# VHH binders against Twinfilin (twfA), part 30

Target 1, 335 residues: Twinfilin (twfA), of Dictyostelium discoideum (Social amoeba) (q869t1)
Amino acid sequence: MSHSSGIPASQELISAFGSANTGDVRLIKVVIKNDELVVDQKLNVQSDFETDLELAHSVLQKDSPCYILYKKDDKSIELTGYNWIFMFFVPDNAKVREKMTYAATRGNLKRELGASHFVDEIYSSNMNDFSKKGYQQHKLHQESEAPLTMEEQQRNDEKEQGLFVGGGGSGMHVHGISFPVDSDASTAVSNFINKKFNYIELSVNVDDEKIIFSSSSNIDIEAISSKISSTEPSFHFFRYSHQHEGENLDSIIYIYSCPDGSNGTKSAPVRKRMLFSSSKANVEQLVTSHNVKIDLKLEINSPSEISEESIINELHPPKVEEKKAFSKPSRPGRK
Key: E = the ipSAE of ESMFold2; O = the ipSAE of OpenDDE; V2 = 0.75 times the mean of E and O plus 0.25 times the DockQ between their complexes.

## First folded at step 13 (VHH; framework vhh_3k1k_2)

Design b5x (at its last look DockQ between E and O 0.20; V2 from the best seeds 0.00; counts 0 for: pae E 4.5 > 2, placed apart)
Fold by ESMFold2, look of step 13:
Structure b5x (fold): chain B 335 residues (1-335), chain A 121 residues (1-121)
Amino acid sequence: as target 1 above (335 residues)
Amino acid sequence: QVQLVESGGALVQPGGSLRLSCAASGFTFSRYTMRWYRQAPGKEREWVASISSKSSYIYYEDSVKGRFTISRDDARNTVYLQMNSLKPEDTAVYYCARDKWPGSYEDFDYWGQGTQVTVSS
């Protein structure tokens, strides 16, 4: 049946994926036809997981987006069946409407099939990335640490060049690196550290390329979502005072929000997004340089991703139940 | 300054073994994928092997698979290439390379000066 806002998966697709999870199917190509996600092709296992990646390449059409549900050779530890890779091919020369429709629909597809099945994802406009060599490159790059901040890139460049470049004016000095931080932002960080406020918001002035102060206040956890802009990137620190298992805790939460046009948000200009993304570690270090531990770091694209429940689940993940040997579940009867 | 210094190249008989070393400095070695390439006279430089930053993923060109082993020692900032069952076709200058990273910003590789491996009659 239809979902409230998205293109639904067909019953054929849901059934085909369920059957493929324990059978000899290697991949399922999924396309959108008549406002429904449908099976376009199914191909069987022919060789090992990596060799068969050429099958994924073979089902691509140069001008048409598609999804590929690609089965690995290893079994899931959480679910019955195998682990899968979710592949999303979106060629640059596809029709604009088609590209937008596929981009908007991918999250619903994963949700309807069960996101836990997908242990990896490959998104590309290049057909060659859906091959054995493309997969190898994908894995090599995945193991790299998080993208460098502006500070870390500058430090790497300085080490590689053998030069030291220091700041000459007002700014924060970290290991000989100057970060332009407005005085009001420095004051707000100090007030947060000294517990005058339990919440601060920081920003970047794109014209001056400086970290600036936006706001500070004392709020409860339910108010955080309303503090986060749906149109502008922003940085937030919140001290969450709560009890967990009888212990009183003051957890420091760092949130970077970058609206990308999803979930009703508006994407900011590329230069602004780059400046904010490059500043994440610099902003984090404003707090951590005072020997304050950040207990939770979140990156979000929409204020709707933040709630008391989501924060509690990240701070205190539900414990994993031990696996038990017991009878196969009874099959549901026909309706 | 990024420096990659290869060593261990020599003249060896067919069927012999060599171990190449690449000493790295001027960057955070443990964060990078490292690669070996080789260039025979009159041929293009070709990829030989890659090892990911945590050694979880290791890949070889087909003609060396089973004979060559890439490894890394993060404590010594060194990448190794153990070459066994050497053939005359393996004659080349061998280069250690740092993969581009972060790959989302630039399309660069850093290369060493190379070390000559010669396999003769």
Scores: ipSAE 0.192, ipTM 0.706, lowest interface PAE 4.5, mean pLDDT 78
Fold by OpenDDE, look of step 13:
Structure b5x (fold): chain B 335 residues (1-335), chain A 121 residues (1-121)
Amino acid sequence: as target 1 above (335 residues)
Amino acid sequence: QVQLVESGGALVQPGGSLRLSCAASGFTFSRYTMRWYRQAPGKEREWVASISSKSSYIYYEDSVKGRFTISRDDARNTVYLQMNSLKPEDTAVYYCARDKWPGSYEDFDYWGQGTQVTVSS
């Protein structure tokens, strides 16, 4: 019995969805109550598919996650019924527990209702993405082949890894679970960007579910290891001013540190590690949103893993001299 | 360097037609969503039309639907705006923009200098 770890759909929900395929229902808002997926609200068709997207926006609550099953105007060729859009709204201010529950249940809901009915999906923490304009933007972006930013690449990687890391970008991007940012943390980032400090440390307050400020200073690259805790996860931004090949460079280094018990460290609780891991992208976005490029990203488990040498090698990898493979002299042919 | 250069703006009579062009350079044009904006005197810049990279998705502002047509020629790195049944209220500076991705509905990262369209009897 494959313990499908997801919250089951109520019979009412299943029935409602079935009926909606032949009826006048435009959308079904679905929420989790008492460990069951239930119908919270149904709205009927009022206009065309795109115009009625405003109905989806209207049923959202700013602090509560939800699913919206949205019926399109076109019918499935393969299945009996209409094509649907699966909408997943996860506001940033929602409780982490709720976010996790909804995230874990998403696949189950699709499966129980028939995944093939859903021809598109919108996942966002921004209410505006669940509108006519939001949907249009979503479609435009889906077809766009613009180079992925580092953040986007990371997001994709995380998505592939099943890690929902909410990057704060305004796009219909799979907004991972993001914690609100404390004012002091925001100020610290600003100070970093404005070169008041060349080093800042940020953390996550697990109880308040917020990104918080830890420390800021002006340090040399040699001091980086000493700033990294061996017992607590943390985020670090460092501006490395140095010369390379005769040029003055300011390289931005982003370090995520998470002790795991190796190399003399103390492992953080699993929950804490998960929260920090899920916040990596959001924390990164705090800096990149100011149009600052991160030149190096490091993930470490121990302060011992980072040194001046290691950083320099990553920033400026030594030109691997292609060792010209000495062609073995051709053995003189036996006449 | 990314460049967008609009052309085709003119003075036309109400009910007339005009075709705007935007020549793009400095980037892989075929990979980007392109947009047209306009700004009338004393008004804010407003979105007019969007066309996705493969032209599968095209959207218009409501006031121009049925009258304007956005298209693109990737071989020529050019996006077009065919404007028919022009009205005095269409008078504006028209701007071509490259879509900022990821970005909001109205976000773009590059735009041209604009071309003036005047509709007057």
Scores: ipSAE 0.551, ipTM 0.838, lowest interface PAE 0.8, mean pLDDT 86
ESMFold2 (binder alone), look of step 13: mean pLDDT 84; pTM 0.854

Design b6x (from b1x with T28P F29V S30N; at its last look DockQ between E and O 0.34; V2 from the best seeds 0.00; counts 0 for: pae E 5.1 > 2)
Fold by OpenDDE, look of step 13:
Structure b6x (fold): chain B 335 residues (1-335), chain A 122 residues (1-122)
Amino acid sequence: as target 1 above (335 residues)
Amino acid sequence: QVQLVESGGALVQPGGSLRLSCAASGFPVNRYTMRWYRQAPGKEREWVASISSKSSYIYYEDSVKGRFTISRDDARNTVYLQMNSLKPEDTAVYYCARDKWTPGSYEDFDYWGQGTQVTVSS
């Protein structure tokens, strides 16, 4: 039973979307009410699809997230119907809980309506992005390779590669939710950067929606597993001072731990897991904003997944000796 | 150092044509959205046209649609603005600009040239 982790679409919404593919509807504004995705507003075609983008702007509310299903003028070759733009508006002043709910439901909405119908997506906290000008800018920027400084490209690559080298859990990256950082957490990060401590643990206060300080200490690599909770999600930064190939290295390791009930752990509530998952990037930024490079990122579900050996192997992968393929001796020629 | 140099501005009669060039240096134009702006006397600078890095997306201000064409030559690292059916109201200093692409930034450009004067007069 695929645990559809998202808020379901109402039958009315599904029907409205279906009808819109053959009718004069330009856009459908969708909101979450009573734990259901419902039609809030429907507007008809007035002009070409670019000009009508102003209609999308007009239906937005400054303090409330929403989805807009926006119909283009072109039709899909493969699908019966029009091409659509999926718009996701999340204002900065919206409640965090609301932001999370909408973020978590985004994928489900697309899936229920048919993901293939959506040929483009606009995600923004700025109302101006949902206009003709906003759309044009969006398109222009889609092709523009951000002059990502090598560092920014690396960061974006790292972001895209979100390679928390750890197990396949489809971490729902909720883009755009930033929690304020508590003063103690900031201080802890500073202490870490200044090498007062080689280990810090951070957490998220779910009630206050803040990144908070949990603990700091000086530990050895062997003690890392013991610092990781089996029942609560947490963030860990560890400075691993070691020697490799005759060089002294200080490697920065970032660990996100989220118990899921496996390997003797207790799964945290879904909401809590979502909040922590969404905070991964923000927490990382706390350290990287000080021009500190993170050398290893790990995502684990259990303390048992982390060991000195596992960390060393990830930092310094063993040179795969190219097994020289033993040339099979040439079979002596039949005379 | 990033530099943009506009050229091709002249005095022309109404209905005439002109081709402006923007030579870029210090960066490859094929990686950036490029834009043309213009500023008439006593008026604010206004956007005229945009071309994406791969030229897949091209946009114009409404008043110049059908008359102006923005293009690029990546080999020459140059952006062009072909202006046809010129009107007196097209009289302005024309500027080439590199689009500033920063996530969350709405700035239209980060670098621009010194401009070239276009005058349309009978």
Scores: ipSAE 0.599, ipTM 0.865, lowest interface PAE 0.8, mean pLDDT 86
Fold by ESMFold2, look of step 13:
Structure b6x (fold): chain B 335 residues (1-335), chain A 122 residues (1-122)
Amino acid sequence: as target 1 above (335 residues)
Amino acid sequence: QVQLVESGGALVQPGGSLRLSCAASGFPVNRYTMRWYRQAPGKEREWVASISSKSSYIYYEDSVKGRFTISRDDARNTVYLQMNSLKPEDTAVYYCARDKWTPGSYEDFDYWGQGTQVTVSS
């Protein structure tokens, strides 16, 4: 049984979304009130979907998180109605409890409305990202590779100066700088491999420049998000025991988290981000060197990016529904 | 290390055409969103065009749409702006810029060229 935030969508919200899916509503602003997801505002179509993105900006409040369900102009091939963009605004100066509550509730909101309706997502702490220009930047960045790591940049600088810094390490593609591994971290990895624990967290001691053990436990998948710091980089391994189509699976998930100031996180200091990024491949190898396959690798900037839904969708992508011509989704409180 | 050098600016009659070049060094253009900006005398800098790292997304400011074309040559590590049907209002210094990769940020840049002057006048 999956665990969720426990904050349900109101009947009004479910009905409003279903009506908007075939009607003239452009967006629905959703907030949490009295432990329930409710409609705060609805705005109608004014123009094409890109021009109307300014309406999304107009409903934001600087200090308060919210969701925006934003309707595109194209209809879904798979489902009745239109395609939607899921927007999550989490300003940096919002109250910590609010930020945590909205982050934990995001997945349930999408699930209750039907995640298949949402073909794109925008998560940001900056109000300007919920605009026509912000949307264009979002699309432009979807193709962009991350900037060169500090290690990659340092290697380029050294080549230009004629210096050589030999890796000679694990044979990793990036020639990462190797940090020593503390014995407690090695022991924790062994305990994870031997199934004593289904979850471990590893870190880097910045002062000693070592890969170190942070914590281990037996947890459910719903608890992973709460284990991930929003202020410090970290490495996580989780063994997800679940059933898929009647088959028992133990999927090993590797998560590298590096807060960068997005989605309500605080950016980690540059040197710390560099050290953790340089260790990423070596931390992975601690597990794979035991002839264990990692089934999913996730690189995230915020705990809010992790949920049971997001992990399941990555492990088991939904199949195409072309063969279900007569099956239609049902909406609570309607049709 | 990172350098952007614009060239190709000139004096051109209204209705004419011009191609600007932005030679990049110190980084591969196919890993970044690249943009053109312009600044007319006494005005603030304004965005002109953007091209994503794989060229799948290309956007133009409304007043230049249909007249200007942004493109790139990854082998020469160079970005271009083809300007057709030039108007006096297009007179400006044109700058090439590398987009800063910062998800959730609005129009963020970390490197600029020195600019190239385009003048459209009789």
Scores: ipSAE 0.133, ipTM 0.665, lowest interface PAE 5.1, mean pLDDT 78
ESMFold2 (binder alone), look of step 13: mean pLDDT 81; pTM 0.816

## First folded at step 14 (VHH; framework vhh_3k1k_2)

Design c1 (from a5 with S50D; at its last look DockQ between E and O 0.56; V2 from the best seeds 0.00; counts 0 for: pae E 5.5 > 2)
Fold by OpenDDE, look of step 14:
Structure c1 (fold): chain B 335 residues (1-335), chain A 122 residues (1-122)
Amino acid sequence: as target 1 above (335 residues)
Amino acid sequence: QVQLVESGGALVQPGGSLRLSCAASGFTFSRYSMRWYRQAPGKEREWVADISSKGSYTYYEDSVKGRFTISRDDARNTVYLQMNSLKPEDTAVYYCARDKWTPGSYEDFDYWGQGTQVTVSS
């Protein structure tokens, strides 16, 4: 069951969108309230879809993210209704927590309403982009083989950077939004890098929107499981000093743990899980920015998912003995 | 070096037609949207028309809609502005500009030419 890590759409929203495909509604403003996607405003068609784009601008709030479902005048397929533009407004002065929540929920909203209805998407922090002129510029730029935005490049870089092993959740990482790091957390990272400790645990203070320090210690690999909470999400860095094939290795292991209610754990609130998931890359960067390579990345839901054996197997996968195909003995050539 | 060179400006009578050309060099022309601007004496520069890199989208200022046509020839690295039914109020220096694509920022253009004078007078 692919745990949809996003905020669910209300039945009202789903119904409203369905009705809008046959009605006079031009746009639906969608916001997150009480951990649900809800209709905030609906505006009707006044003119052609380009002219009516000014309506989108009018419903935006300077300090609050929102989605706008915008109906075009054309239909790609008669049976599917009108074409829609998915608009995502994220003002710069919005709370980081809100930005992350909205970013992580974007895909879910599209999915729940039917992704095929949306033929275009506008993502911006600038209110002016949600206008006739903004839309025209958007179209011009879409055709322009623009260099990958720094964000896109970062995304690609992140994709190229080793996928968390075990985590099925396509966590939509909100690129560019990071929580500030508490001084204690920074110190902990430094201590880890300087080998004062071989284990550190970091967390996110949701209220303060900060990466914070939880604990540091020197532990053995067998103790890793005991450091994982069954009720709270957390980040772990562990330096595993060991010998492999005659070589001394210091392997750096990065673990993201997030209880989901499985295997005896208590699931954290959806919003909290989203924030932690979105922070994975930022937390990783705390260590990698010091030119430290992470050798293994793990995403787990419960302490039971990690053991010495599991870690070693991931670090050093057993060589699949190529079963030497028994060469059939060459039939002695009849001279 | 990016260069844009406008040509085709002239004195014409009201109701006349004129075709402006802008020769581009120093960049991959086919990758950029192109723009026309104009500036009348004592007035601010105003946007006239846009054409996308592939030519799929064209946009015009309201005052020139139906009269002006923007087009491009990528083989010649040239953007054109066909101006029909010219009016005295169309008198201006016309500038060709390269559309600037900047992530997260809205900028109209990054390069423009020296301009070509269009005068509409009886």
Scores: ipSAE 0.705, ipTM 0.903, lowest interface PAE 0.7, mean pLDDT 87
Fold by ESMFold2, look of step 14:
Structure c1 (fold): chain B 335 residues (1-335), chain A 122 residues (1-122)
Amino acid sequence: as target 1 above (335 residues)
Amino acid sequence: QVQLVESGGALVQPGGSLRLSCAASGFTFSRYSMRWYRQAPGKEREWVADISSKGSYTYYEDSVKGRFTISRDDARNTVYLQMNSLKPEDTAVYYCARDKWTPGSYEDFDYWGQGTQVTVSS
């Protein structure tokens, strides 16, 4: 899983969740401390599931992200115990570094606790979405279709004005948070799209928490391995002009490299790897927003994993016979 | 042009009942959650009830739970509020509103009707 945050759940959190699933705990507030997911608060059942939602509101701090594991009153069909709601509060005024860390850690938290426990999710920057009324609005909106007309025009207007929210495509979900992009990086992407260069490298400035430009050049495919650091995570776009079966092709290749200490590489600190991993989609979008299709996406841990042969084999797989489908055999009967 | 027209308000004795109607036009009614709210003399407007676009979810303000029932008829583009066991504190102008889904908003409405007066004599 070369894109997970690596921030583990504490043993205390794992034990608390296991106990709460069959006990009288209503909610567990979870925060990240010292690169570990820890229990910040636990509150007991006091009333029905909807009335107790005010307890979730009461544990929020207006400028600090957190998760809340919230127990419903109905039993799980699949698992022993109750169904849960996964809540993720990300206030607008939280530090960008905190927002990124919590966003990148969310999936790992759910996986470590068992994602099938969580039958609903509420992600919001608004404290009042984590209340009885907020939950009711959440359920009402899950049924409704959002009106979307002239969506292409609205998206252009939002980019021009930098709107975070409006009547357009922004949802209540954290996934729509954009990382800052330095102007040099935007210019480099435009130069790549306009074919001034066939190769660019982008990075993330950890201190400023933004996507930055590293380098651009015109290279042959044999040189791409030498452009990839064995010590620093990085993003690369390469336009591979070649002939295949008598046709001239331009293939756009997106490479995310994250050295992990294997094959003679040196692993970067966990926080740096998390920032780069969480930026993959945003960096990809910088190119695809120009109506450009990425023909090949690669994630590697070492420059030795990439070569002309490996790229050609991924772009043009050798012809193989059809795979024959197998019917599932009948299971032996039970008594 | 979006229009919402409330009707059915009347003067009624305590303990009585009324059914309010809200006729909707100018939009695809079945796509939207609908709500009722009310405003008593000298008081702020308050939420009364919601119904989701498919009718799967209904929610009520605590003081009306068990007495009021919201419903919808998509074939007639109409939302109803059945009001039973009416009390003097239910006296208000009742408004129908279309729920506009807006991310992060505390209040999700973009249209309301002219209202219908309900008076429960004390």
Scores: ipSAE 0.147, ipTM 0.667, lowest interface PAE 5.5, mean pLDDT 78
ESMFold2 (binder alone), look of step 14: mean pLDDT 81; pTM 0.825

Design c2 (from a5 with S50M; at its last look DockQ between E and O 0.32; V2 from the best seeds 0.00; counts 0 for: pae E 8.8 > 2)
Fold by OpenDDE, look of step 14:
Structure c2 (fold): chain B 335 residues (1-335), chain A 122 residues (1-122)
Amino acid sequence: as target 1 above (335 residues)
Amino acid sequence: QVQLVESGGALVQPGGSLRLSCAASGFTFSRYSMRWYRQAPGKEREWVAMISSKGSYTYYEDSVKGRFTISRDDARNTVYLQMNSLKPEDTAVYYCARDKWTPGSYEDFDYWGQGTQVTVSS
């Protein structure tokens, strides 16, 4: 069951969108309230879809993210209704947690309403982009073959780099939004890097929107499971000093743990899970920025998913003995 | 170095026609959308027309709709502005501009030429 990591759409929203395909509604403003996607405002068609884009601007709030479902005048397929533009407004002064929640929920909203209805998407922090002029500029830029921005390149690189082993959740990482790091957390990372401790645990204070320190210690690999909470999400860095094939190794293991209600755990609230998931990359960067390589990344839901054996197997996968195909003895050539 | 050179500006009578040209160099022309702007004496510069990199989208300022046509020739690295039914209020310096592409932000343009004078007078 692909745990949809996003905020669900309310039945009202789903119904409203369905009705809008046959009605006079031009746009639906969607917001997150009480852990649901809900209709905040609906506006009717006044003119052509380009002219009516000014309506989108009028429903935006300077300090609050929102989605706008905007109906075009054309239909690609008669049976599917009108074409829609998905608009995502994220003002700069919005709270980081809100930005992350909305970013992580974007895909879910499209999915629940039917992704095929949306033929275009506008994402911006600038209110002016949600206008006739903004739309025209968007179309021009969309067609332009511009090189990937550094940020886009970074995003692609991040996607290509360290896939968490075991985590099926395509967490939409909101690129560019990071929680500040508490001084204690920074110190803990330093201590870890300097080998004062071989284990540190970090967390996110949701209220303060900060990465915070939880604990540090020197532990054996066998104790890792006991450090994983069954009720709260957390980040773990562990330095595993061991010998492999005659070589002394210090393997760095990064673990993201997030209880989901499985295997005796208590699921964290959806918003909290989203925030932690979105922070994985930022937390990782705390260690990697010191030129430390992470050898293993794990995403787990419960303490039962991690053991000494599982970690060792991931670090040092057993060599699949190529079963030497028994060469059939060459039949002695009859001289 | 990016260069845009406008030409074709002239004195014309009301109701007349004029075709402006902008020769582009120093960049891959076919990858960029292009714009025409104009600035009348004592007025702010205003956009007149836009054309996407592939020519799929064209947009016009309301006052010139139906009268002006923007087009491009990628083989010649040139963007054109055909101006028909010219009016005295169209009198301005016309500028060619390269559309700016910035991910996540929409700015209008990053380069423009020296401009060409269009005067519509009886």
Scores: ipSAE 0.691, ipTM 0.902, lowest interface PAE 0.7, mean pLDDT 87
Fold by ESMFold2, look of step 14:
Structure c2 (fold): chain B 335 residues (1-335), chain A 122 residues (1-122)
Amino acid sequence: as target 1 above (335 residues)
Amino acid sequence: QVQLVESGGALVQPGGSLRLSCAASGFTFSRYSMRWYRQAPGKEREWVAMISSKGSYTYYEDSVKGRFTISRDDARNTVYLQMNSLKPEDTAVYYCARDKWTPGSYEDFDYWGQGTQVTVSS
């Protein structure tokens, strides 16, 4: 409420990212100037992606927030081009209004460029975290499992040693879940996989620290926006049946929504947002552990960011010669 | 409650080899990343090597890469540092550390051992 969001990506930035996605650019430093997200600096590939992380450190200014779009060396399985790391540097010495503006704009930048390009994130106030050593520490923390209480360790040991019925040469074992999953949430996932419903919503119970069921239904794509809360973080799976170039497709779409107070939404408390954000991968694994591939992953801050057009553009980027190499991301209106 | 005990430090000649051990207790060892640090006389403590909780990732400071190997044995709750081709510059007290558990914490650890002295000289 005390600051606004809705700062758009410049056409220059969208074009630069599209070109870099298939070219030899290593990183793009992005800043906010004149109420617009603009390219501040571009640096080319010099070595492998880990060694080049020193380039990310080299473009930081100790008192100024910025974003860095950092290209990895591996190509995307889901999209044309490469996988990227989204970096967000917010130094403690930055002006409070700058910190708030950059924090509120982070989600919009990812959406306008296509959130599925970004397979990893680094958010820090410490310049040293945007280096080879900082990245290594980041990967170590991502692999670590939360410390277990005695009861949690017993439950995990029982699950990992459990008898699986119906498995052929492989069990139905699920590994890496950070929160317990309520039985109604597990049932909802099964119903989605078995196509009883084409839409489910999952949530996290903050007090119990569990993944829980919120709702399920059979909807069309136009109804998804109305299912997404403007006040609570939430997870959504939708199976989109459609035609593309004469073929019938069933695309599975995973949406993480985290209202941040922009565009008429209400921000949830920091602890709640942290719990939901840390659960993204584990919620995804509830579906992917059944050998189901997610065709599109989206992170949004407002229901207004989801439409049939935005989903189709992400699944099937347009191929017009007079336009950019990738479809324009959905962008919030100004108010 | 949480304890880390380093051992294996010794006086060794240049070009020699040494293996350090760090016995861990008081926590679920297999769920934590582990690190080795060293502190040479008159210098600040610096990291040497890191190993992820499942062992999938190992990382080394550039000056020791190719000479040092970090490993872990979860059955024995022990992390090791194999040091080959030792140089006088490797002389330091070596510390074992447990990585700090917090989401998004990339440069933190929360427990240290007492250290073990490695001296490389004639």
Scores: ipSAE 0.013, ipTM 0.471, lowest interface PAE 8.8, mean pLDDT 77
ESMFold2 (binder alone), look of step 14: mean pLDDT 82; pTM 0.830

